# VH-VL binders against Eukaryotic translation initiation factor 3 subunit M (eif3m): the designs that were tried, part 31

Target 1, 160 residues: Eukaryotic translation initiation factor 3 subunit M (eif3m), of Schizosaccharomyces pombe (q09722r188to347)
Amino acid sequence: DDEQSFAFLLEAVKMDNSTADEAVRELVQRAVNSPKYFFFDDIVTLPPVQQLEQSTLQLLGILSGGMTDDYVSWVAENHAHCQHQKFDEDAIARKMKLLTIASLATQAPNNTLSYGDVAKSLKIDENEVELWIIDVIRAGLVEGRMSQLTKTLSIHRSSY
Short names: E, the ipSAE of ESMFold2; O, the ipSAE of OpenDDE; V2, 0.75 times the mean of E and O plus 0.25 times the DockQ between their complexes.

## First folded at step 19 (VH-VL; framework fv_sutimlimab)

Design t1 (from r2 with heavy chain Y106S; at its last look DockQ between E and O 0.73; V2 from the best seeds 0.85)
Fold by ESMFold2, look of step 19:
Structure t1 (fold): chain C 160 residues (1-160), chain A 117 residues (1-117), chain B 109 residues (1-109)
Amino acid sequence: as target 1 above (160 residues)
Amino acid sequence: EVQLVESGGGLVKPGGSLRLSCAASGFTFSTYGMHWVRQAPGKGLEWVARITYSGGSTYYLDSVKGRFTISRDNSKNTLYLQMNSLRAEDTALYYCARGYWGYFDSWGQGTLVTVSS
Amino acid sequence: QIVLTQSPATLSLSPGERATMSCTASQSVSSDYLHWYQQKPGKAPKLWIYDASSLESGVPSRFSGSGSGTDYTLTISSLQPEDFATYYCQQYNEWPIYTFGQGTKLEIK
């Protein structure tokens, strides 16, 4: 079908290092704005992507391995860049919070992540933590069980 | 638990000004992009403006650019819309809405703006 | 910009009937950015279906959404009295702006 899609675009750029600059920029824009895309190591390592602006490469680095505070610092100095590149600052901020929870889950001792640690890391009220954990599970980044009694997430799997 | 309460609507002459407010509670206001959406009497919904979670970027419907200014005070959990050079076509119920990925997951009940001579 | 056209403008049906309404986009829209709202008279809109087909919490299972590209539908399998309302589709495929369809009013025959 002639329909353009993110999956087709990603595969095209992966297969052909000479992919047109417009397609590479569209791939990055769609990836950073997408509510469903979280695995930025696959994008940042692509040779055509490595030729993009330094501010874009910094953002992709934060998305592939950073924490929410790294993004907050970066975006405060890069509003104009986001506007020019058509990056959705709010979508990326939300994505970074989900990725931060996934990182905390991977490192959690005894596969147990406290709600207090999540709230501290995300700078949110503890009573919101379960909403964010539901979202990170829904995103497929973490599998686990919540306990309001102990205010913890027991982790079965984390893939970030 | 999420509450959005708009205020500041009223009757104003063409060319006049109004400032709308939206008081937010029940969530961490500073983590969400916020929006104004309006609905003319008996008509459909029209997105008007957005402001990013930090207040660092703003975006507007073309017909209100230069006349309307969206702002926020995260320390007061409040969203604002300054409306200048009002026109009859701006007559509408103005909703405060919370952004979530690309849709509006929470809405206030709206504040009515009527622009007539 | 992308224009969303909803059909029919008014849908008159009786309780127990199946309702189907459409939202057609002037350009292709990712299903991740196509959403539906229900609005009853005198009330704010409520998010009803997100990502084209996902039901918001508390939405009855008689509702479904489907579609891709330019053509999307909302279906109610067996109408209940509380389902009579106006339904709006909305898209965000063109950062940074949002657009709504003009609405389909579902009314009791």
Scores: ipSAE 0.838, ipTM 0.919, lowest interface PAE 0.7, mean pLDDT 92
Fold by OpenDDE, look of step 19:
Structure t1 (fold): chain C 160 residues (1-160), chain A 117 residues (1-117), chain B 109 residues (1-109)
Amino acid sequence: as target 1 above (160 residues)
Amino acid sequence: EVQLVESGGGLVKPGGSLRLSCAASGFTFSTYGMHWVRQAPGKGLEWVARITYSGGSTYYLDSVKGRFTISRDNSKNTLYLQMNSLRAEDTALYYCARGYWGYFDSWGQGTLVTVSS
Amino acid sequence: QIVLTQSPATLSLSPGERATMSCTASQSVSSDYLHWYQQKPGKAPKLWIYDASSLESGVPSRFSGSGSGTDYTLTISSLQPEDFATYYCQQYNEWPIYTFGQGTKLEIK
């Protein structure tokens, strides 16, 4: 299936520094568009990936440690690149919001992340924050307990 | 509560033009890709057009390329579909829909476009 | 372009019965990009199952989705009166195109 195909592709790129450019681009395209792939450190450090154009490397860098605003700025200048590389701008935007929450969770004082901080960072209404937190938990990026009463997320684990 | 409300549908002659609008509320409109999906009377669903959250990229069904233009005004929380050179086969109920990970998680009630001589 | 074919076109069953409908893709589709919608007459479609097997919020547990590759299935273990509707599968496996199946109409016998 497609999941196995992706896994094989990733391993191939990891094992062979001379992997064909087309295969590397397919790996990157599938990874950035995937609703379930979030750990781009595994990709960005690969020698064949490092041979890609600067715009793509910038995106992968953002996906590896950046915040939502970094992507917003990048995509504003890279619409044509996204179309050419078949990057899903909306999918990446959503991914970045989840990664942003994960990043905030990692940095949260006393392992407590306020909905307000999430809303500000994502530039969304606070009433939407809970839905995004559910998604970030489903994605396996954060483990924690939501409190609607205190409008906070108690962080048990964050992988970003 | 997420709400999408389409408007602008009506009766138009072949070759005519029509502009649809979709008013969005209950969510941060500017952070979601938006779509138009149509349904001919008694038929199935057909994806028509997509515009990314920023409006920076648009994509279309092949049969409407060059005739339809999707756009958005994030300051007004409104999605648009400019339809030119309309054909009988464009007759359908047109839904605006919110994109989410490759599917549509919210839909309006649709606005009817009838192209007939 | 990936074509989704749903079967049967019409499924006539009684409340309490098990319903099974299929969605076959012309080429392999990732489960992450196969989704189902429920539509009742005169109403807009509603997301029902996403990622092939995940139930949307509010969808009863009697619904289930399964499959991989080219073959996907929506199952209702015990039909309730409110389940009679048209069900559409939808895929997004090939950027940037979305396609729907032609639908399965589940009607009361």
Scores: ipSAE 0.938, ipTM 0.963, lowest interface PAE 0.4, mean pLDDT 96
ESMFold2 (binder alone), look of step 19: mean pLDDT 93; pTM 0.942

Design t2 (from r2 with heavy chain T31V Y106S; at its last look DockQ between E and O 0.86; V2 from the best seeds 0.89)
Fold by OpenDDE, look of step 19:
Structure t2 (fold): chain C 160 residues (1-160), chain A 117 residues (1-117), chain B 109 residues (1-109)
Amino acid sequence: as target 1 above (160 residues)
Amino acid sequence: EVQLVESGGGLVKPGGSLRLSCAASGFTFSVYGMHWVRQAPGKGLEWVARITYSGGSTYYLDSVKGRFTISRDNSKNTLYLQMNSLRAEDTALYYCARGYWGYFDSWGQGTLVTVSS
Amino acid sequence: QIVLTQSPATLSLSPGERATMSCTASQSVSSDYLHWYQQKPGKAPKLWIYDASSLESGVPSRFSGSGSGTDYTLTISSLQPEDFATYYCQQYNEWPIYTFGQGTKLEIK
C-alpha cells in the first residue's frame, strides 16, 4: 500500500546517498503533504535531500523547528514553487499549526499551555483551540489533558 | 457553530455569467482552504474549484478552467465563484465547502444555478 | 485521474439488516485520502467517515469503514431508519484533484 511505499522510499533515501532526484522529490512531496507525517528531522538531514533547491530546504527547515508565522512568510513568496513541486499549501499550513502547538507545549511553563497563547500563535479564535489540540493529540505530537474550565492544556509529553 | 451560506444562484442563459458568494462564520475563515462542489439535479457530487487559505493558489476542474474563477476575501469571510461562459452542463446546486486534510468537513446548503435557453 | 466506482448503485434493505457498499478506485489510493459522505434528499452532504475508517463526530458506531489500495468498503451493521441515504466516497490521492464516486443510494425495501 501507499504507506508501505512511503516507508520503503524513506529507507531507500536513508541508505543511498546517490538516490535519484526524482525519488527524493517524491519523498519530500509525500511527506510535506501527508496528514500523518510530522518528524521532518528524519528527512531534512539526509544528504540527498540537502541537494534540493533552497526553497524546498527552507520549507523543510520550517517544518523541522519553525512556527506557523515562518511558514506563512515562506509560502507568501513560494506559491509557484509549491505548485511546481506539488506541495499542498493548506495541508502544510495545518501541519505547521499542529507543530506550533507541539512547540508551545514543549516550552510551556509548569507543563501548562494556555488556550490563549495557542490562539495568538495560530492566529485563530480561542474557541477553536480545543479542536486543534485534539488534532495535535491525535497526531501523537502531544499527550495531555484539556481543561475547558481553565482553558489550559496540561502537558504530559511533547515530541516537538 | 460553523456556518456556510451560499448565494447568487439563479437562472441564466448559455454564455451568460453569474457570481456566487459564500458567507462563512463560526470559524477562523482565513486559515482554511475553501472549495466549491456542485451537484447536478439528481446526480452525484463534483469538485469544481479550490482556493488555498491565503488565496495564493487556485485549482479547478478541467471543464471549468478558463471560465470559472474562485476567489476569497478573508477580511469579509467570503468565498466567491465567478462563472463566465456558462453552459447547460454547469446547471447544478453549488456548495461551498471547507477543506480539511483532503476532505470537506463543512458544507453550505447550496445555491442553485440553472443554465437554460 | 483516479476514478472511483461505487457498487451497488442502489441498495434496497430493511431496518435491522446489514448494509455493505464498495468503492473501487482505478488506481491505488492511500487510506489517508479516502473518505465517505452521507447525503439525504434535499440536504447537503455530511462528512461521515474519514481516512477510510475513522468515524466523524456524531456518526453512530454501527457504521464502519475499511479497505486499502483500490478497494474500500462502508458497512452498517444494523440499519436504522435514519441511515437510508446516498453515500459517496471521495479521494484526494493525486494533488490537486478531488474526485467522488457516483454514489450508492441506500433505500428502504
Scores: ipSAE 0.939, ipTM 0.963, lowest interface PAE 0.4, mean pLDDT 96
Fold by ESMFold2, look of step 19:
Structure t2 (fold): chain C 160 residues (1-160), chain A 117 residues (1-117), chain B 109 residues (1-109)
Amino acid sequence: as target 1 above (160 residues)
Amino acid sequence: EVQLVESGGGLVKPGGSLRLSCAASGFTFSVYGMHWVRQAPGKGLEWVARITYSGGSTYYLDSVKGRFTISRDNSKNTLYLQMNSLRAEDTALYYCARGYWGYFDSWGQGTLVTVSS
Amino acid sequence: QIVLTQSPATLSLSPGERATMSCTASQSVSSDYLHWYQQKPGKAPKLWIYDASSLESGVPSRFSGSGSGTDYTLTISSLQPEDFATYYCQQYNEWPIYTFGQGTKLEIK
């Protein structure tokens, strides 16, 4: 099973600072491409990961605490690095948009996030925002209730 | 609703060229990776090429690499496929497809390319 | 590259029957990267099942997908007339390329 293989790889790198560079690179590549992995603090802080290329460390930093515009700027100068490392630029872009919504939800005053603020941050049409919010809820990053009437997300919980 | 409309197919002799277009509407085109997928008459589906959301990276099926060029114009919501040095085995219905995580969540109806002497 | 082999090539059944078709990969594929499409004659393919077992919006609950590793299945519990079509599996375990199976044609007996 790929999920069991990824979880084993992550735990092996956590337990052993002498893990082979190939395994460390495989862990990072699987994590950044995965449609199911979102918590990069656990990866960026690992000592073997900290020895990787600066471009990779910059990406992991963006995934752990940045916003979608940080990724857009980074990838514009790192297409060749992504090709060499086998990073899926579109999958990471989508992941960053979901993480950006989660960050906005954590910061939202009165636990209310407007669709307008999401649309502005993601640079999408406001009528598409609910599709993205559904995805961020399905990813387990945010719990809340959508209102098309008020065009807001009422946040019950944010995990990111 | 998402719409993808291909055009530019036709009959061409081996060695010839065609340029396919795909007009996109109903979604923010510039945030999606886009693809061409083809289907020879009576045959299955074959992925041909992809281009990232910004246009910064492109990837191709080995048999078309060096002959086909995928491109996009995000200001016009349009995807392109420049097809050069066409061969009989390139005969197919060519679909425009929208990428989503690793699958194709939206498809056009296709444009037919026939390469025949 | 990973080769996907679908079986059977043609499945001839009557409405009301249970249909089962398989997609076998030449090497292990994550279920996150194994997907199914339905195609009716003269129409474009439609995404049907994603991530091996998740139904796309609008897909009837009589459809199900299962499997892991090298072996995946699509099942229709009780065939309806609208279900007669060709079904393709697809994988993306090998960035950056996509691979389809050759299809299973489900036809009326």
Scores: ipSAE 0.856, ipTM 0.926, lowest interface PAE 0.6, mean pLDDT 93
ESMFold2 (binder alone), look of step 19: mean pLDDT 93; pTM 0.940
ESMFold2, look of step 20: ipSAE 0.851; ipTM 0.925
ESMFold2 (binder alone), look of step 20: mean pLDDT 93; pTM 0.941
OpenDDE, look of step 20: ipSAE 0.939; ipTM 0.963

Design t3 (from r2 with heavy chain Y106S, light chain N93S; at its last look DockQ between E and O 0.93; V2 from the best seeds 0.89)
Fold by OpenDDE, look of step 19:
Structure t3 (fold): chain C 160 residues (1-160), chain A 117 residues (1-117), chain B 109 residues (1-109)
Amino acid sequence: as target 1 above (160 residues)
Amino acid sequence: EVQLVESGGGLVKPGGSLRLSCAASGFTFSTYGMHWVRQAPGKGLEWVARITYSGGSTYYLDSVKGRFTISRDNSKNTLYLQMNSLRAEDTALYYCARGYWGYFDSWGQGTLVTVSS
Amino acid sequence: QIVLTQSPATLSLSPGERATMSCTASQSVSSDYLHWYQQKPGKAPKLWIYDASSLESGVPSRFSGSGSGTDYTLTISSLQPEDFATYYCQQYSEWPIYTFGQGTKLEIK
């Protein structure tokens, strides 16, 4: 299936520094567009990936440790690049919001993340935050307990 | 509550033009890709056009390329579809829909476009 | 372009019965990009199953989705009166195109 093919492709790129450019680009495209792939440190450090154009490397850098605003700024200047590389701008935007929450969770004082901080960082209404928290938990990026009463997320684990 | 309300549908002659609007509320409009999906009377669903959250990129069904233009005004929470050179086969109920990980999680009730001589 | 073919076109069953409908893709589609919608007459479609097997919020547990590759299935274990509707599968495996199946109409026998 597609998941297996992706895993195979990733391993191939990891094991062979001379992997064809097309295979590397396919890996990157599938990774950035995927609703399930979030750990780009595994990709960005690969020698064949490092041979890609600067715009793509910038995106992968953002996906590896950046915040939502970093992507917003990047994509504003890279629409044509996204179209050429078949990058899904909306999918990446959503991914970045989830990664942003994960990042905030990692940095949250006393392992408590306020909905307000999430809303500000994502530039969304606070009433939408809970839905995003659910998604970040489903994505396996954060483990925690939501409190609608206190408008906070108690962090048990954060992987970003 | 997420709400999408289409408007602008009506009767138009072949070769005519029509502009549809979709008013969005209940969510941060500027953070979602938006779509138009149409349904001919008694037929199935057909994706028509997409515009990314920022409006920076647009994509179309082949049969409407060059005739339809999707756009958005994030300051007004409104999605648009400019339809030119309309054909009989464009007759359909046009839904605006919110994109989410490659599917559509919210739909309006649609606005009817009838192209007939 | 990936074509989705749903079968059967019409499924006539009675309440309490098991319903099974298929969605076949002309080429392999990731389960992450195969989704189902329910549509009742005069109403807009509603997301019903996403990622091939995940139920949308509010969808009863009698619904299930399964499949991989080119073959996907929506199943209703015991039909309720409110389940009679048209069901569409949808894929987004080839950026940037979205396609739907032609639908399966589940009608009361």
Scores: ipSAE 0.938, ipTM 0.963, lowest interface PAE 0.4, mean pLDDT 96
Fold by ESMFold2, look of step 19:
Structure t3 (fold): chain C 160 residues (1-160), chain A 117 residues (1-117), chain B 109 residues (1-109)
Amino acid sequence: as target 1 above (160 residues)
Amino acid sequence: EVQLVESGGGLVKPGGSLRLSCAASGFTFSTYGMHWVRQAPGKGLEWVARITYSGGSTYYLDSVKGRFTISRDNSKNTLYLQMNSLRAEDTALYYCARGYWGYFDSWGQGTLVTVSS
Amino acid sequence: QIVLTQSPATLSLSPGERATMSCTASQSVSSDYLHWYQQKPGKAPKLWIYDASSLESGVPSRFSGSGSGTDYTLTISSLQPEDFATYYCQQYSEWPIYTFGQGTKLEIK
């Protein structure tokens, strides 16, 4: 199945610094496009990955620790690179919004993240914030409790 | 409530042109990739074209490439399809669809394009 | 390009019966990229099942989806009158294109 094939590809690249360039590119493409993969530190640090194009390395850096605005700026200058590498610009944009919420949650003072801060960071209407919080919880990146009364997310745990 | 409303369909001769529009409301339009999907009379669904959330990248079904142009105006919450060099095979109901992780979570009601001599 | 073949083309059943329909891909497709739509005559398609097995909001629990690799199934445990429609599967395992199956028409007998 695809999950098993991806895991084997990742392990193969981890074990062999001379892994074929095509396999390394396939690993990166599958990881950035995947709706289920979120932890890019494991990929960006691989020696064969570090031999890839500067634009690809910039994207992986953004995915490992950046925010949505970093991606928006990057992709505006890299549409042709995404087309050539077969990176799904919309899927990555969505992934960055989930990762941004996870980053905000990890750094939230008193384990409380306001809907207003999420809306500002994601550049969305505040009435859409709960849909995104549900998605970040379903992705396993954050555990917490929403409150419509206070318009906040109380964070119990963040995995990011 | 998410709403997508298509317009601009009609009857046109082969070789002619039409421009379809899709008015979007009820969501932040500029954060979603948008698509056109068509359905020929008595047939199934066929994806036609997509445009990324910013408008920076576009992709097409091979049979329409070079004839159709997808575009968007995020300030007007509107998606477009410019259809040139129309053929009888392009006759279909054209749907506007919102993309989400690789599926279409919202659809318009469609606008009918008929290409006939 | 991946071809999705749905079977049967037409399924004629009565209310209360169990319906099973299949979607077979010419190449392996990730469950994350296999989806189902319901379409009634004169209406737009509606997302019904995403990620092979997850029900869209408002879809009754009598519907289920399953499968992996090349073989996927939509099942309705006890048919209701409102379930008679055409069902399409769709995949997105080959960026940037989207592919639909040809549909299974579920008709009242």
Scores: ipSAE 0.812, ipTM 0.908, lowest interface PAE 0.7, mean pLDDT 92
ESMFold2 (binder alone), look of step 19: mean pLDDT 93; pTM 0.945

Design t4 (from r4 with light chain F97V; at its last look DockQ between E and O 0.91; V2 from the best seeds 0.89)
Fold by OpenDDE, look of step 19:
Structure t4 (fold): chain C 160 residues (1-160), chain A 117 residues (1-117), chain B 109 residues (1-109)
Amino acid sequence: as target 1 above (160 residues)
Amino acid sequence: EVQLVESGGGLVKPGGSLRLSCAASGFTFSTYGMHWVRQAPGKGLEWVARITYSGGSTYYLDSVKGRFTISRDNSKNTLYLQMNSLRAEDTALYYCARGYWGYFDSWGQGTLVTVSS
Amino acid sequence: QIVLTQSPATLSLSPGERATMSCTASQSVSSDYLHWYQQKPGKAPKLWIYDASSLESGVPSRFSGSGSGTDYTLTISSLQPEDFATYYCQQYNEWPVYTFGQGTKLEIK
């Protein structure tokens, strides 16, 4: 299936520094568009990937440690690049919001992340934060307990 | 509560033009890709057009390329569909829908477009 | 372009019965990009199952989705009166195009 195909492609790129450019680009496209792939450190460090154009490397860098605003700024200047590379701008935007929450969770004092901080960072209404928290948990990026009373997320684990 | 309300539908002659609007509320509109999906009377669903959250990119069904233009005003929480050179086969109920990971998680009730001589 | 074919076109069953409908893709579709909608007459479609097998919030547990590759299935273990509707599958496996199946109408016998 497609998941296995992606896994094989990733391993191929990892094991062979001479992997064809087409295969590398397919890997990157599938990864950035995927609703399930979030750990781009595994991709951005690969020698064949490092041969790609600077705009793509910038995106992968953002996906590896950046915040939502970094992507917003990048995509504003790279619409044509996204279309040419078949990058899903909306999918990446959503991915970045989840990664942003994960990043905030990692940095949260006393392992407590406020909904307010999430809302500000994502530039969304606070009443939407819970839905995003659910998604970041479903994505496996964060483990924690939500509290509607305190409007906080108690972090048990974060992976970003 | 997420709410999408379409308007602008009506009766138009072939070759005519119509502009649809979709008023969004209950969510941060500017952070979601938006779509138009249509349904001919008694028929199935057909994706028509997409605009990314920022409005920076648009995509269309092949049969409407060059005739339809999707746009958005994030300051007004409104999605638009400018339809030119309308054809009989464009007759349908037009839904605005919110995009989410490759599917549509919220839909309006639709606005009817009838193209007839 | 990926074409989704749903079968049967119409499914006539009684409350309490098991319903099974299929969605076949002309080429392989990732489960992450195969989704189902429920639509009742005069109403807008509602997201029902996403990622092939995940139930949308509010969807009863009697519903289930399964499949991989080119073959996907929506199943209702025991039909309730409110389940009679048209069901559409939808895919987004090839950027940037979205396509729907032609639908399966589940009607009361």
Scores: ipSAE 0.937, ipTM 0.962, lowest interface PAE 0.4, mean pLDDT 96
Fold by ESMFold2, look of step 19:
Structure t4 (fold): chain C 160 residues (1-160), chain A 117 residues (1-117), chain B 109 residues (1-109)
Amino acid sequence: as target 1 above (160 residues)
Amino acid sequence: EVQLVESGGGLVKPGGSLRLSCAASGFTFSTYGMHWVRQAPGKGLEWVARITYSGGSTYYLDSVKGRFTISRDNSKNTLYLQMNSLRAEDTALYYCARGYWGYFDSWGQGTLVTVSS
Amino acid sequence: QIVLTQSPATLSLSPGERATMSCTASQSVSSDYLHWYQQKPGKAPKLWIYDASSLESGVPSRFSGSGSGTDYTLTISSLQPEDFATYYCQQYNEWPVYTFGQGTKLEIK
């Protein structure tokens, strides 16, 4: 199945620093497009990955520690690169929004993240924030409790 | 409450042109990739075209490349499909659809395009 | 390109019966990119099952999806009158294009 196919590819690249360029590119493409993969530190640190194009390395850096605005700026200059590498611009944009919420949650004072701060960071209407919070919880990036009365997320745990 | 409302369908002769519109509301339009999907009468669904959230990239079904142009105006929350050089096989109900990861989570009710002599 | 073939084309069953329909891909498709839609006459399609097995919000628990690789199924454990509709599978295994199956029409008889 595809989960085992991705895991096999990742393990192959880990085991061989001279892994064929095609396999390394396939690993990166599948990781950035995947609706289920979020942990890019594990990929960006691989020596064969570090030899890829500067634009690809910039994207991986944004996925590892950036915010959604970093991606919006990057993709505006890199549509042709995404087309060539077969990167799904919309899927990555959604992934970046989820990762941005996770970053905000990690840094939230008193483990409380306001819906207003989420809406501002994601540049969305505040009435949409709970839909994104549900998604970030389903992705396993954040554990917490939503309150419509206070318009906040009370954070129990935030993952990487 | 996500709402997608198509318009601009009608009866045209082969070789003619139409422009479809889709008015979006109830969500932040500029953060979603948008699609056109069509359904010929009594037939199944066929993906036609997509445009990325910013409008920076577009992709098409091979049989419509060069004839159809997808576009969007994020300031007006509107998606468009310019259809030129229409053929009988383009006859279909055209749906506006919102992209989500790799599927369509919201659909309009469609606008009918009939290409007939 | 990947072709999705749905079987049977028409499935005639009574309320209370179990329905099973299949979607077969011409080459392997990740379950993350295999989805199902329900469409009733005169209505737009609705997302029904995503990622092969995950039910969309509001979809009754009598629906289930399963499969991997080339073979996927949608099952309804005990048919209700509102379940009679056409069901389409859809894939997005290879960026940037989307493909639907031809549909299975589930009808009363």
Scores: ipSAE 0.823, ipTM 0.911, lowest interface PAE 0.7, mean pLDDT 92
ESMFold2 (binder alone), look of step 19: mean pLDDT 93; pTM 0.941

